# Designs tried in a protein design chat: VH-VL binders against Transcription termination factor MTEF1, chloroplastic (MTERF1). Part 4

Target 1, 262 residues: Transcription termination factor MTEF1, chloroplastic (MTERF1), of Arabidopsis thaliana (Mouse-ear cress) (q84x53)
Amino acid sequence: AGETSDTGILFREKLIYLQDLNVDPHKALRVNPSLRSAPISSVVSVETLLSSTGLSRPAVGRILDMFPDLLTSDPESEILPVLRFLSNEISISEQDIPKSISRCPRLLISSVDYQLRPALTFLKTLGFVGRDTITSRNTVLLVSNVERTLIPKIEYLEEGLGFTREEVAKMVVRSPALLTYSVDNNLVPKVEFFIEEMRGDVKELKRFPQYFSFSLERKIKPRHRLLKEHGILMPLSEMLKVSDGQFNHWLLELRLRSAERR

## First folded at step 5 (VH-VL)

Design X25 (from L11 with heavy chain S104A; framework fv_libivirumab)
Fold by ESMFold2-Fast, scan of step 5:
Structure X25 (fold): chain C 262 residues (1-262), chain A 124 residues (1-124), chain B 112 residues (1-112)
Amino acid sequence: as target 1 above (262 residues)
Amino acid sequence: QVQLVESGGGVVRPGRSLRLSCAASGFTFSSYGINWVRQAPGKGLEWVAIISYDGSNKYYRDSVKGRFTISRDDSKNTLYLQMNSLRTEDTAVYYCARHPYLWAGYKTYGMDVWGLGTTVTVSS
Amino acid sequence: DIVMTQSPLSLSVTPGEPASISCRSSQSLLHSNGYNYLDWYLQKPGHSPQLLIYLGSNRASGVPDRFSGSGSGTEYTLKISRVEAEDVGVYYCMQALQTPFTFGQGTKLEIK
């Protein structure tokens, strides 16, 4: 006696399979303990379904490494419904399904009934319809919880800016990334700087909601401070849209003009 | 138990029609593409047709295109092969075999569940 | 159509000895997604075909580990490390890269 059991051999096969996919077996087992007893056929079935969409093998491996719970998911009842939702309810073409998943792998661990469909319904009420409908480029909006994440952000913009729900909805349709930004770490600091330091008119944020996509520390603060130092007032879009080189050149020309007239 | 069962085979004369059925049980039929594969007496396997999980895509071997029609009724968990204008060369055992996770345009792995087959004989 | 060619067409093996079957495709079965769309099937006498190996090297559920598949592109091999009596039958390779799916001619495995 002392022979390796068949169970031990099968477990080693799973580890080798995961390593071939560049999935960290230690992390996978820590996050998903069920993987220890799951048959290798289960793991292979998940990989095969994902690859059938057109995802490259390295891309599949990255997804499985990021979300090890997928390794023991039932492809038919847990993963396939997500793929069908993207195809049938969002109308993403088959060729674009791999791109949608690569851009937002969290779609695969999101419940259609409890997360994706409620989020889509909510986003439609905000104006994500017709030409502004959800596409493969903004499916990230579907993986945020409506009650815990999306509604609080909208309410913050309503209360913080004094805007109506309709006005906030128009802002997020024009700049969907607003719904992905942290209230505490992104929105609050940028609103406070705009009101307190820039002494800005909040109505300008309604016209240029892209304000929130710019770095507070690397772009907004430095550019504002340079303009303030020289007594210059300008619209947010002119301040922030231009490259660093264009901004510096423009500022230099303005300074020279001011010096000539003094 | 996961199972596919073919029926509808028989003896027919050339030029006649025959409809084969494949009844599925033990799995979610609507999630799978299904193939028809045939085997003439003493010969090898020959792929005939496939239907995608949602019925939107159907592909056929050239020799049966225009004569055979693959279809499915998910409410009855049943696959069909309508065979028209039958020829002696269509004589074979016909198997249905599921194709896991195939949908329109996507390629997937092998046929993992097969029926027992139903015999079609086309002779005068 | 993609043509599949198997070699040998028949093979006789003493129980416990290894067996090897080759399959060649008229064009590469390696897809851009990194998978080889070649499957192996076994048909035992009087039985339906059964899946042994899919996507070049993956064993189907319930298939003993003495079966292995290897190869890429246009050249593939099925190996049985030690043949047992229940392994007798006809082995087929099949490409699933594009329709029509095509099978090899089959390789008959017999016990001496």
Scores: ipSAE 0.005, ipTM 0.506, lowest interface PAE 10.9, mean pLDDT 86

Design X27 (from L11 with heavy chain Y106R; framework fv_libivirumab)
Fold by ESMFold2-Fast, scan of step 5:
Structure X27 (fold): chain C 262 residues (1-262), chain A 124 residues (1-124), chain B 112 residues (1-112)
Amino acid sequence: as target 1 above (262 residues)
Amino acid sequence: QVQLVESGGGVVRPGRSLRLSCAASGFTFSSYGINWVRQAPGKGLEWVAIISYDGSNKYYRDSVKGRFTISRDDSKNTLYLQMNSLRTEDTAVYYCARHPYLWSGRKTYGMDVWGLGTTVTVSS
Amino acid sequence: DIVMTQSPLSLSVTPGEPASISCRSSQSLLHSNGYNYLDWYLQKPGHSPQLLIYLGSNRASGVPDRFSGSGSGTEYTLKISRVEAEDVGVYYCMQALQTPFTFGQGTKLEIK
C-alpha cells in the first residue's frame, strides 16, 4: 500500500497525528485543503525538521496550528532555507534559532529569495550594519514586504515630516520598532497630536523616535494634559521614558518650583 | 530526475593520485551536504568523508586524513574527492551520497540519493 | 568511534513471512534533541545502497509500509512484515550521531 493514497485509514492517521500535536484538525483542513491528500510521512518530516532546531514538541504544535500550510511544505525547499538564512546570513547561533522562531514564527512561511533577503538588503541600506545589524531580537523586520510595507513607512517619515533619507535612516536604526508600526493607525495619529496639540518641533521626533513606541491614549495624552494644566514644558524623553510614579514626583517638584517663583 | 553520477575511477599503482567527481542534477546542490562512501570487493559499506552544504565543515575517517581532500564547486554542481598517496586498502567502489538537513553541522536526515559508484583499483 | 553490531549476519526467509534484523550501538544514539540518529539501508545485488529508514523509525520516500524501524538508545530493530523477492540483499544500519559515521557489518537476506 502506498503512503500517497488518501484512504479512510490514512486520513484518520493524519487526524490523530494532528490531535496529538494539539493542532486543530478542522481549522488545519480549512486553511490547508491539500493536507487531505498529503502523505503522513511528508507531514512528519516537517515536524522532524522543526524539532531538530531545539523547539519543544508543544512549541512545534503551536507553530503548525498557527500556520497549517507548513504541514504540507517541502522541508528542503521551503523551511530549511529559512533556518540556513538565520544561521549563515544573520549569524544567529544554533541555540538561539528556537528563540528566533518562537519570537517570529512567520519567518518559517517567508521566502528567503523573495522576502527575507530583499528585506535584509533594504535594511542594510538604512544602516542596519555592524553594531546595529539585525539580530534574533529584531528578525520581525525581515517578514515585512519591502515595496508594500517598509518603503511606504520610510516615505511617510520623509515626506510627511519633512525629513531627509539620511535623517530617517538614523531614526529607524535608533528605534527599529518604528518600522513595525502602522502608518494610518499609529504614526499619523501620534504625529498629528504632537504637531497640533503639543505644538511640538518635528526636530524633536528625529532626536527621540522612541516617541512612537508610547501609547497615545494611555501615556502621551494623559501626561501632556497634566503638564499643560500646570503650564510646564519638558523634553519628550523626560515626559515619556519614566514610570508613572517618577512622572508624578517630577510633576509635584515642578509644581513646587513654579509656586515658589515670584 | 534527482541523481548523482560518479566518475574518475581507474587502476593505479600505490602512491599515485586520483580525483573522483560526483555530478549532481535535478536538485539544489548547494542545499545539501554530500558523503563519500566506499565498498571494498566483497566487503561492507565504509564511510569516507562528508562536506557540509556550505563547504565550511569537512570530516574524514582516520585512515584517509591527510591523504584525501573533499571539496565542492557549486557553480558546476560537482563534488570532488582528491585521493593522494593511494594504498591497496583504498581499493573499492566509491559512491557519493546526498545528506539533507546538515544545516547546523551534524543534524542528519539519512543519505537519500546515491550514485551508481566508480571503481578505484590500487594494485602493483 | 561508535561501533555498530548487527544480528543476525545472514537469514533465510520463506516468501510472505516476516523478517527481523537487530542493530546495537556501543553508545546511545539518542541526541538531546530527542532523535535517535540511526538509519537503515538496503543494497540489492549489483545495485547502489538505498535508504529505507532514517532517524530510527521514519520510512524514506517510496519505501513500502511493510518496512518499519523501531528502538531507541543502543538497541534498534528493522522489521519486514511480509518479505517479497525484491527484498533480497544486504541490510546495513548506520549511526549518524557523530563522525566518523559507522555502518554495521551488514545482514544478508535470502529467500528459502
Scores: ipSAE 0.000, ipTM 0.451, lowest interface PAE 12.3, mean pLDDT 86

Design X28 (from L11 with heavy chain Y106F; framework fv_libivirumab)
Fold by ESMFold2-Fast, scan of step 5:
Structure X28 (fold): chain C 262 residues (1-262), chain A 124 residues (1-124), chain B 112 residues (1-112)
Amino acid sequence: as target 1 above (262 residues)
Amino acid sequence: QVQLVESGGGVVRPGRSLRLSCAASGFTFSSYGINWVRQAPGKGLEWVAIISYDGSNKYYRDSVKGRFTISRDDSKNTLYLQMNSLRTEDTAVYYCARHPYLWSGFKTYGMDVWGLGTTVTVSS
Amino acid sequence: DIVMTQSPLSLSVTPGEPASISCRSSQSLLHSNGYNYLDWYLQKPGHSPQLLIYLGSNRASGVPDRFSGSGSGTEYTLKISRVEAEDVGVYYCMQALQTPFTFGQGTKLEIK
């Protein structure tokens, strides 16, 4: 009874600590069951390390709420190596480490030896070197598994569209977000629409790989529909890079010119 | 058990040298920055020096710059303070204290583990 | 260098009564990341210093909840809600915002 009472008090103190950080305790316990028995000192040590990077307390709380498994991570063996990798191997300045983490919190749950360093090495082979090197703005590329995620995307572009690895490498360096998009949910539907509905030449996708950054439902399909309806043909970059207001204004002007030519 | 143990103190005349050691056990020494903090007899705490986790950054109190050198040997889990040109004002108990997660100039929280101290007496 | 000033320099308290110690810094300890880089330490007679509070208000591991830290910028306070015999010693604040790290003069807490 004494032991049960003490255990209950310590558990309640842990819940209060999490609530102070704006971490949902019930969500955290559901996602990370080991949190039930972890000492509060373990949770505090993680918060301490993250805050030492320059992250604000609310930002630390948001990260821990997003990834409750961090609450029981060993700071020395699991988190600190990530921070050192960012500063020493990526050469991100210490003031930009908080920005890098805030932009991609998943970095903190990624193994340096089994995920981040292999991904960096692979990305360097694609051309992410020199002026195109990985920075605080594109560390999201480091959290994707090379074998299960990155290589299948490269292979889809190579084999599915008939591009060489060198051509694909140039595309992804020019539009790095390509490597973050799902093959099945993003790349395939956009390619199918481009070939089957737009009757596009796949070589244009090499020249404008930014095509894949635009919403299929909210931008690509609606704009193509309007252009097709009015018998207008244009390059992807002219079609997609302008605001909705500018596109509608331009389309109105073309319709007026068509009327004048009749 | 996490522990720091200082050694190397003694009685020495002004102008002489001493090398203090701080042996770490029970934690990953290479992951922490370590401070030297001293306390003169009956006086308050005075920060002396810090070394980052990788040894790339070292900072000193102005009064010991050029005389004291902080260093570490991670293969031996040991911190050192080489004290040259000792002055009577250097007479103190010297503590080593770990600073969690200090690296590359990042801020750290509190010194959470302290040794028992080693006494340095500089007298004529 | 940042100068740390504590008040009072000595304090005598009846067991069970509250105690309060103030610490003032010569410049703001509030970093752009939103944290106050002030720590509190206790040195019991014949013992090494021990960490009580870090970053202004966070209790260190194993520190009883009767200890609390508050304040921001240049003004900080350490409070003990109910002083116990084991709390006797010298309390120090320290700024960790920039090197050289600097301690206050210390506040000696004694039991009446």
Scores: ipSAE 0.011, ipTM 0.533, lowest interface PAE 8.9, mean pLDDT 87

Design X29 (from L11 with heavy chain K107R; framework fv_libivirumab)
Fold by ESMFold2-Fast, scan of step 5:
Structure X29 (fold): chain C 262 residues (1-262), chain A 124 residues (1-124), chain B 112 residues (1-112)
Amino acid sequence: as target 1 above (262 residues)
Amino acid sequence: QVQLVESGGGVVRPGRSLRLSCAASGFTFSSYGINWVRQAPGKGLEWVAIISYDGSNKYYRDSVKGRFTISRDDSKNTLYLQMNSLRTEDTAVYYCARHPYLWSGYRTYGMDVWGLGTTVTVSS
Amino acid sequence: DIVMTQSPLSLSVTPGEPASISCRSSQSLLHSNGYNYLDWYLQKPGHSPQLLIYLGSNRASGVPDRFSGSGSGTEYTLKISRVEAEDVGVYYCMQALQTPFTFGQGTKLEIK
């Protein structure tokens, strides 16, 4: 008797199940206290739904370890609507759903009604339509809050740099990663370096918005200083697109040619 | 309460037709695939047909292909099995049972909710 | 079609004794997603079938912990650790890897 009750044995079964998935039980219980009382059947139901999409067992385990709140989610009301949104409204094929989720597990903890659909609608107003529509490759854009995260970035580019909404829209469609970067920790320091140290024209940032994808400390600053020391001027794209080895060889060749012309 | 209720069974002669219904209540019918499973008197369970949650996929046992048609009307929360050209070997209790499907070829659970069955007797 | 074979076809146990039922499939039920698409059902006398175990080893909601499923590929086992009077009935395995879904012949469990 008592085998249907949540006992010490049933709790141990839960821990073993989580460990088999490579989910840290200590972290999971700390992040999601509801897991202590949840039946193992609920945990298994979530894992089963995710696996039914084609996700491998290790991939499911990584997702559940990253977001332990999923372990006690109701599959039908909380997870399935996200999967159907990706299939029906984004039109991601069945075969690509696992890759979409793996690339952005945060989709599974995002509300369709309050997060994903509003973000999709907003992104469409920026020009993510037709050939530039949201696909399995850029679903990460759907998990950013429109009012708290996306709009402030658009406003920074509009007002801070003197760009129009149409110009900003073209920039983010060309370089979608721009919408994932922190204003204070990424965009502002790179803009300040470009204007103050490089003495660049901000219009070049509209032509090469990929500037913001390069490391300020590891690529932008070192390459600019080397070019400045040798009196060499070049477009941002030529400066930043090449590997360190290619850049060093190119710089050596230019210095040799400069010496020959003198 | 989550429930499936079959109806439409009866006694018919070989070659006749019969339409079975399965009425669902207490759950979101449109989220589930539903099976028909039959059991001849004193014999084991035999799977007959399934319809996917969205109605796009239908599969049948070979012996009933071309004779039986599974369909659903989500506006009425009802599953149907149209049985044509009935044979004496179709005599059985017919159960409907829900079977969650997320995608074509995948399943999340076994058949967790069953009706009480409706009896079909095909007698010469 | 995948053929499911159960053994034994019948067994009689005293209450508190363990019981074990085997199920063999004519081909592997292991899908590339890592799951074994084998379910176990119980039909009590005069009742509809009820789900006991799904995907090889997962207990269905409300099923007592004395029931367990194990196995992979072509060989599966349903175990009852301590048989109780209410466990009387016919047990069926079923493969749901591919259509047509197929059941075993059934195993009748009776109490001595």
Scores: ipSAE 0.000, ipTM 0.462, lowest interface PAE 11.4, mean pLDDT 86

Design X30 (from L11 with heavy chain T108P; framework fv_libivirumab)
Fold by ESMFold2-Fast, scan of step 5:
Structure X30 (fold): chain C 262 residues (1-262), chain A 124 residues (1-124), chain B 112 residues (1-112)
Amino acid sequence: as target 1 above (262 residues)
Amino acid sequence: QVQLVESGGGVVRPGRSLRLSCAASGFTFSSYGINWVRQAPGKGLEWVAIISYDGSNKYYRDSVKGRFTISRDDSKNTLYLQMNSLRTEDTAVYYCARHPYLWSGYKPYGMDVWGLGTTVTVSS
Amino acid sequence: DIVMTQSPLSLSVTPGEPASISCRSSQSLLHSNGYNYLDWYLQKPGHSPQLLIYLGSNRASGVPDRFSGSGSGTEYTLKISRVEAEDVGVYYCMQALQTPFTFGQGTKLEIK
C-alpha cells in the first residue's frame, strides 16, 4: 500500500511490528491516520508500558487493535496516569491491574481528570464506599460519562419507578450492573413487562434490583408464562436465580403437589 | 525537549542554609518522582533524597534527615531542596534526576533525565 | 542499608574489544513483582550521569544495543560488546529496591 508521510524502510518496519502484535495495520491506519507519521519508537513505548503491567503480548495486541488511537498516545501523559489512578485512587493491587485492564480496555482511552475521577466522585456520592467501593471487578462504571449517561439512568429509575434518589442509590450499589444497561433497550422493556404483564409491585424491584440483570426474552418472559399457566406464585428472586433445570424440577414438584389435592 | 535545570548553589559557612531549585521542562512534571543526587569533588555518586510524583512520599539518606527538606511545586514545574545546618561534608555538585515509577506508583526505577548540577561549597 | 560492590574499579580497553563490569549487592534486589531493581549509569568526563540499563536488563532509550545488562538477585553484569571511544567514563550500578538508594563505588573505563 501507499504511504503519505512515511516512506521506505521505517514505514515497513512499523507495519511488520503491528502485524507481529496481531494488530491489523490497515484498520489501524484508517482509524488513526497519525500513525503514518508517528515514529516507531513511540509505538514501541506504548506496547512496552502496557506489557510492563503484566499484560501478555496477545492481550496488548488485542487492546491496541481495539483502540488504535493508543498507538500514538503519549505514555507518560495519557496512559501512565490511568494506571496510577487504578493503583493509587482505586487501590487495585499490582497483580490485578492486568485483569482490570483486560476486563475494561476502555479505561486506557479515558481521561483521568475529565472522565475517571469525576465518575469515581459521583459513584461515591451514590454509596460506592467502604465495603461497596469500586474494585477491579466493577471499573467498567468509571468509563461512563456522569452527565450524559449515569445521571439519566438514575433519573429514569427515580421517575419510572417513583423512587427517591436515596432509594435508587441503594439499588445501584446492590446491583451495579444497572448503571451499564441501556434505558431504552433494557430498562424500559423490563419495567413495562413487570408492571403490565407480571402485575408486579414496584417495591419488589427495590428489594430485588438484580431483576434487571436477567434476559427478558430468554428468562423473565418464559418463566413467568410457565408459572402463570400452572397458577403458581413464586418470589421474583426464586423465579430468576435458579438454573433452567432447577426451575423445571420445582415446577414439576409443585404440579405434583397440586395434583394430590391436599 | 526534556530537561532539568538546577540552581541555588553557592559558597556558604557551616551551619548556614541554602535552597536548591530544579526547573523541569518538556515533560509532564507531575507524572514523575524526582531525586537529589550529589557528588563530592573527585568522589562517587551519593543519593540524597526522593519525592514521589504526587508529593505524598519523601525519603532521605540518614545523614541529611532533619536538616534537608525536599518539596515540589507542580504549578511551577519546580523541585526544591531546602538545606539547613550545612556541614563541610555536604560540599558537592547536586543533581536533580527524574525517576519514573512502575504503574504501581510505589517502586521507582531508572533515573533517565539528569540536570547539569549546581555546586554547593560549605567552607569557613 | 544495601551495600553495592563493583569490580573492577578500573579497566583499560582497546577500541573494538569487549568490556565487562560486575556489581554485587549485599541482599537480593529481586522484588515480589518479579523485577530486579538494579540500574546502570555512565558518567562521561565533565558530564552528568546518564542511564544505560534499568531493572536489570532493559536498555534505556537511545542507548546503543552493544550495551547489555544481565543478572538477578545479588549478582549483576554490564557488558559492552565492542567498546568505542565515546564509552570512556565512570560506570555506576545502583539499587532502587529500598531507600536509601545506594550506588557502587564506580568503575573507570579508559581507552588504550
Scores: ipSAE 0.012, ipTM 0.474, lowest interface PAE 9.0, mean pLDDT 87

Design X31 (from L11 with heavy chain T108H; framework fv_libivirumab)
Fold by ESMFold2-Fast, scan of step 5:
Structure X31 (fold): chain C 262 residues (1-262), chain A 124 residues (1-124), chain B 112 residues (1-112)
Amino acid sequence: as target 1 above (262 residues)
Amino acid sequence: QVQLVESGGGVVRPGRSLRLSCAASGFTFSSYGINWVRQAPGKGLEWVAIISYDGSNKYYRDSVKGRFTISRDDSKNTLYLQMNSLRTEDTAVYYCARHPYLWSGYKHYGMDVWGLGTTVTVSS
Amino acid sequence: DIVMTQSPLSLSVTPGEPASISCRSSQSLLHSNGYNYLDWYLQKPGHSPQLLIYLGSNRASGVPDRFSGSGSGTEYTLKISRVEAEDVGVYYCMQALQTPFTFGQGTKLEIK
């Protein structure tokens, strides 16, 4: 004897390192088989770059556990361009970069040239400029595919509801979360309820696009039923913005005033 | 192969100027901050200056402020140190050293690639 | 400026024996992000410095596992579990928390 195999020892060291970061090594190897042969320096390089943004070690571990492909990414060609895009093209303060990444870790696995910059360009055409520019709070819009995800939602509002592109753009800028909602599972059911059951004017949806951020089953339907039962009509914003306690109190007060007028 | 190569050193009299160059190859130069570190004969390491990856941030040790200027030309993959009003105390071997992941002027993780150095002798 | 102080300034070790070098900073090197901004470098005779440890305890690429860094705040230690002939040189700690970056005086390691 004299010959040794270091491959097994290095692999074991890599598993221990991943466990120390609270990364599930079995899940990581399943999702990213390249980890079996990748040097531990790959993981260290990625961790170092992410930590340089101000992310805590536990936060870095959570990101790597969520996206194990990052463990074998080239930091300078695959990750660093994303960080610079956020700082230089979106103008997110360097102190807010960690918050941006924590809110949307998918940014780190998104191509600047093929995903992030095309999405930013498209969003700018909708009016995300100046005071309404993309910030650390809404970078989730940048990871949505323009052709497959963003455009179909715009087209639903434009063609399905009879809105102009300018009107749709104003709605989306006022309520950016609209671009994150499913057409079939969120937008369509809420529009149908508004038009058919609430007998609402679609013009009100342009004035209060935040309508689509409220739960259909837990908030919209129950509150509408109470208002309908008592013969009360109110704007969507007054109906939906308040807590359940506040809504019930306002409903009671409105009923008392109606009784006094009789 | 990742490499940094310094040049421009020489022997000069006090009060004169020298411009040092550091040529980078084998990596994306524009993605890294680069340091100048010097070592006087028989003495320890002394940090001189750093320039951020985009050239927007430059920091210097106090003794060279106003006399030395760090700059970079990413189109040529080259770093410079313009040294004016040289003093005998500036006599040293000058190294350039890459600092990976220099995100801002205050977040640094070590100098992982160093050049071979270029010698500057300031003597009357 | 942050002052870095190393001890000992020199040590001689028998091959195969452990070695330990201490580094003290005049203020805490612990950043709000939870990392200690202390690096260790080795300069072998006639060579450029090379990175051994960064952020207190992380080994640089290609550095043998017999090298380890520990410590936090103002007190740091570099340990070599089993010294080999190739480890001869001057060891420097450096803080990278704020500019100007500052090195310790250096510790010369020699083989008995």
Scores: ipSAE 0.000, ipTM 0.433, lowest interface PAE 14.8, mean pLDDT 86

Design X32 (from L11 with heavy chain Y109F; framework fv_libivirumab)
Fold by ESMFold2-Fast, scan of step 5:
Structure X32 (fold): chain C 262 residues (1-262), chain A 124 residues (1-124), chain B 112 residues (1-112)
Amino acid sequence: as target 1 above (262 residues)
Amino acid sequence: QVQLVESGGGVVRPGRSLRLSCAASGFTFSSYGINWVRQAPGKGLEWVAIISYDGSNKYYRDSVKGRFTISRDDSKNTLYLQMNSLRTEDTAVYYCARHPYLWSGYKTFGMDVWGLGTTVTVSS
Amino acid sequence: DIVMTQSPLSLSVTPGEPASISCRSSQSLLHSNGYNYLDWYLQKPGHSPQLLIYLGSNRASGVPDRFSGSGSGTEYTLKISRVEAEDVGVYYCMQALQTPFTFGQGTKLEIK
């Protein structure tokens, strides 16, 4: 009969605990090596804090699986300040805290002092105040670094499109998702297509900044090609807001009217 | 290290008042809701009151409503229970006990740190 | 108020034997968030109560793995797989779903 060490027993307890929460223990140990030596009580304390907000056990498990660094975070100094920031500085109601976290789990690994509050201050300078203030629906904007992520996007819109800071701010407030899009992988290709292939007037992008929320390959290019093929010009909002069925129906009706008059 | 210490218990006659204190050390007092729980001689545990981490919410057992007031002074890391119009049925050992990670409201799940208790005897 | 009922009120076990304590609530303790708001406490003779289990089945820090909690809704069980001398005391269940928080009557565990 072999003996089992205390360390081996504790490690197995952690594996069982993580599996019960539907957290991948191999991924968690790879991403967070500190988890190997951390006592299970420390890990449980994080689950305890998250569940106290109203998050379901499966939701807590999904969050911990997504961000294993949370498993060894100090709840009182690293997680609780985020929850208090959301309730006190963003004014998210107690009932909406679980929804806010579920929609943007990255909030929990974001420093209040070095990330969330600086981002909020920056967003306020752009016009996220009053009726356009940050709510539980757009907290994703708070987890983007101001200097590395948000400012370069604003500068691209200013310099790339020839817009003033005030014009860019109005565009961003109208379409906040714009700040979540990659400059190189999303904004640049869509701007180049709009200017070079669609021969569009950049002023239309100020009127309809939602242009950047549509798929370039699956929606923008196909619909433009159909309109170009038939010599049809229409505003971006009419072109892109409607469903594929509605767009195809409009195109068919237009073609039928054209045929009737010949 | 992490401790709660009750004080202020004693022997009083019915109708009198008494103020209990619960001194916290070794943890961030302002982050926790705290309960008062009592136990009459030879009887079971009976929950009395809770105060939220920010002091905005207070709840009481029906038999003590209007007579007892729970409060906290975070600058002194101290919880209080002001007990007015005491009755013989209030005779008990009074414990304070923290609720872990009660950051808002009363979504509770366990009292993980308890004091040693302070004895209140109400007799004629 | 939610009424908590424990059974048995007392039990005597030989060291190394298992023990089981039942707790019934007058209404469901299952919250819409999926958790059962039932806790178990142990009060050793002459000592303050100590937390054993929270949210139905989670062991508190420092609690040996021989203790386990199970159940859902209105019926809960605390099990000790192998009773040791240090486990002697009174066990209480408590609902934490709504105020006033309410305890069961307590179950006294003694060794033969």
Scores: ipSAE 0.012, ipTM 0.540, lowest interface PAE 8.4, mean pLDDT 87

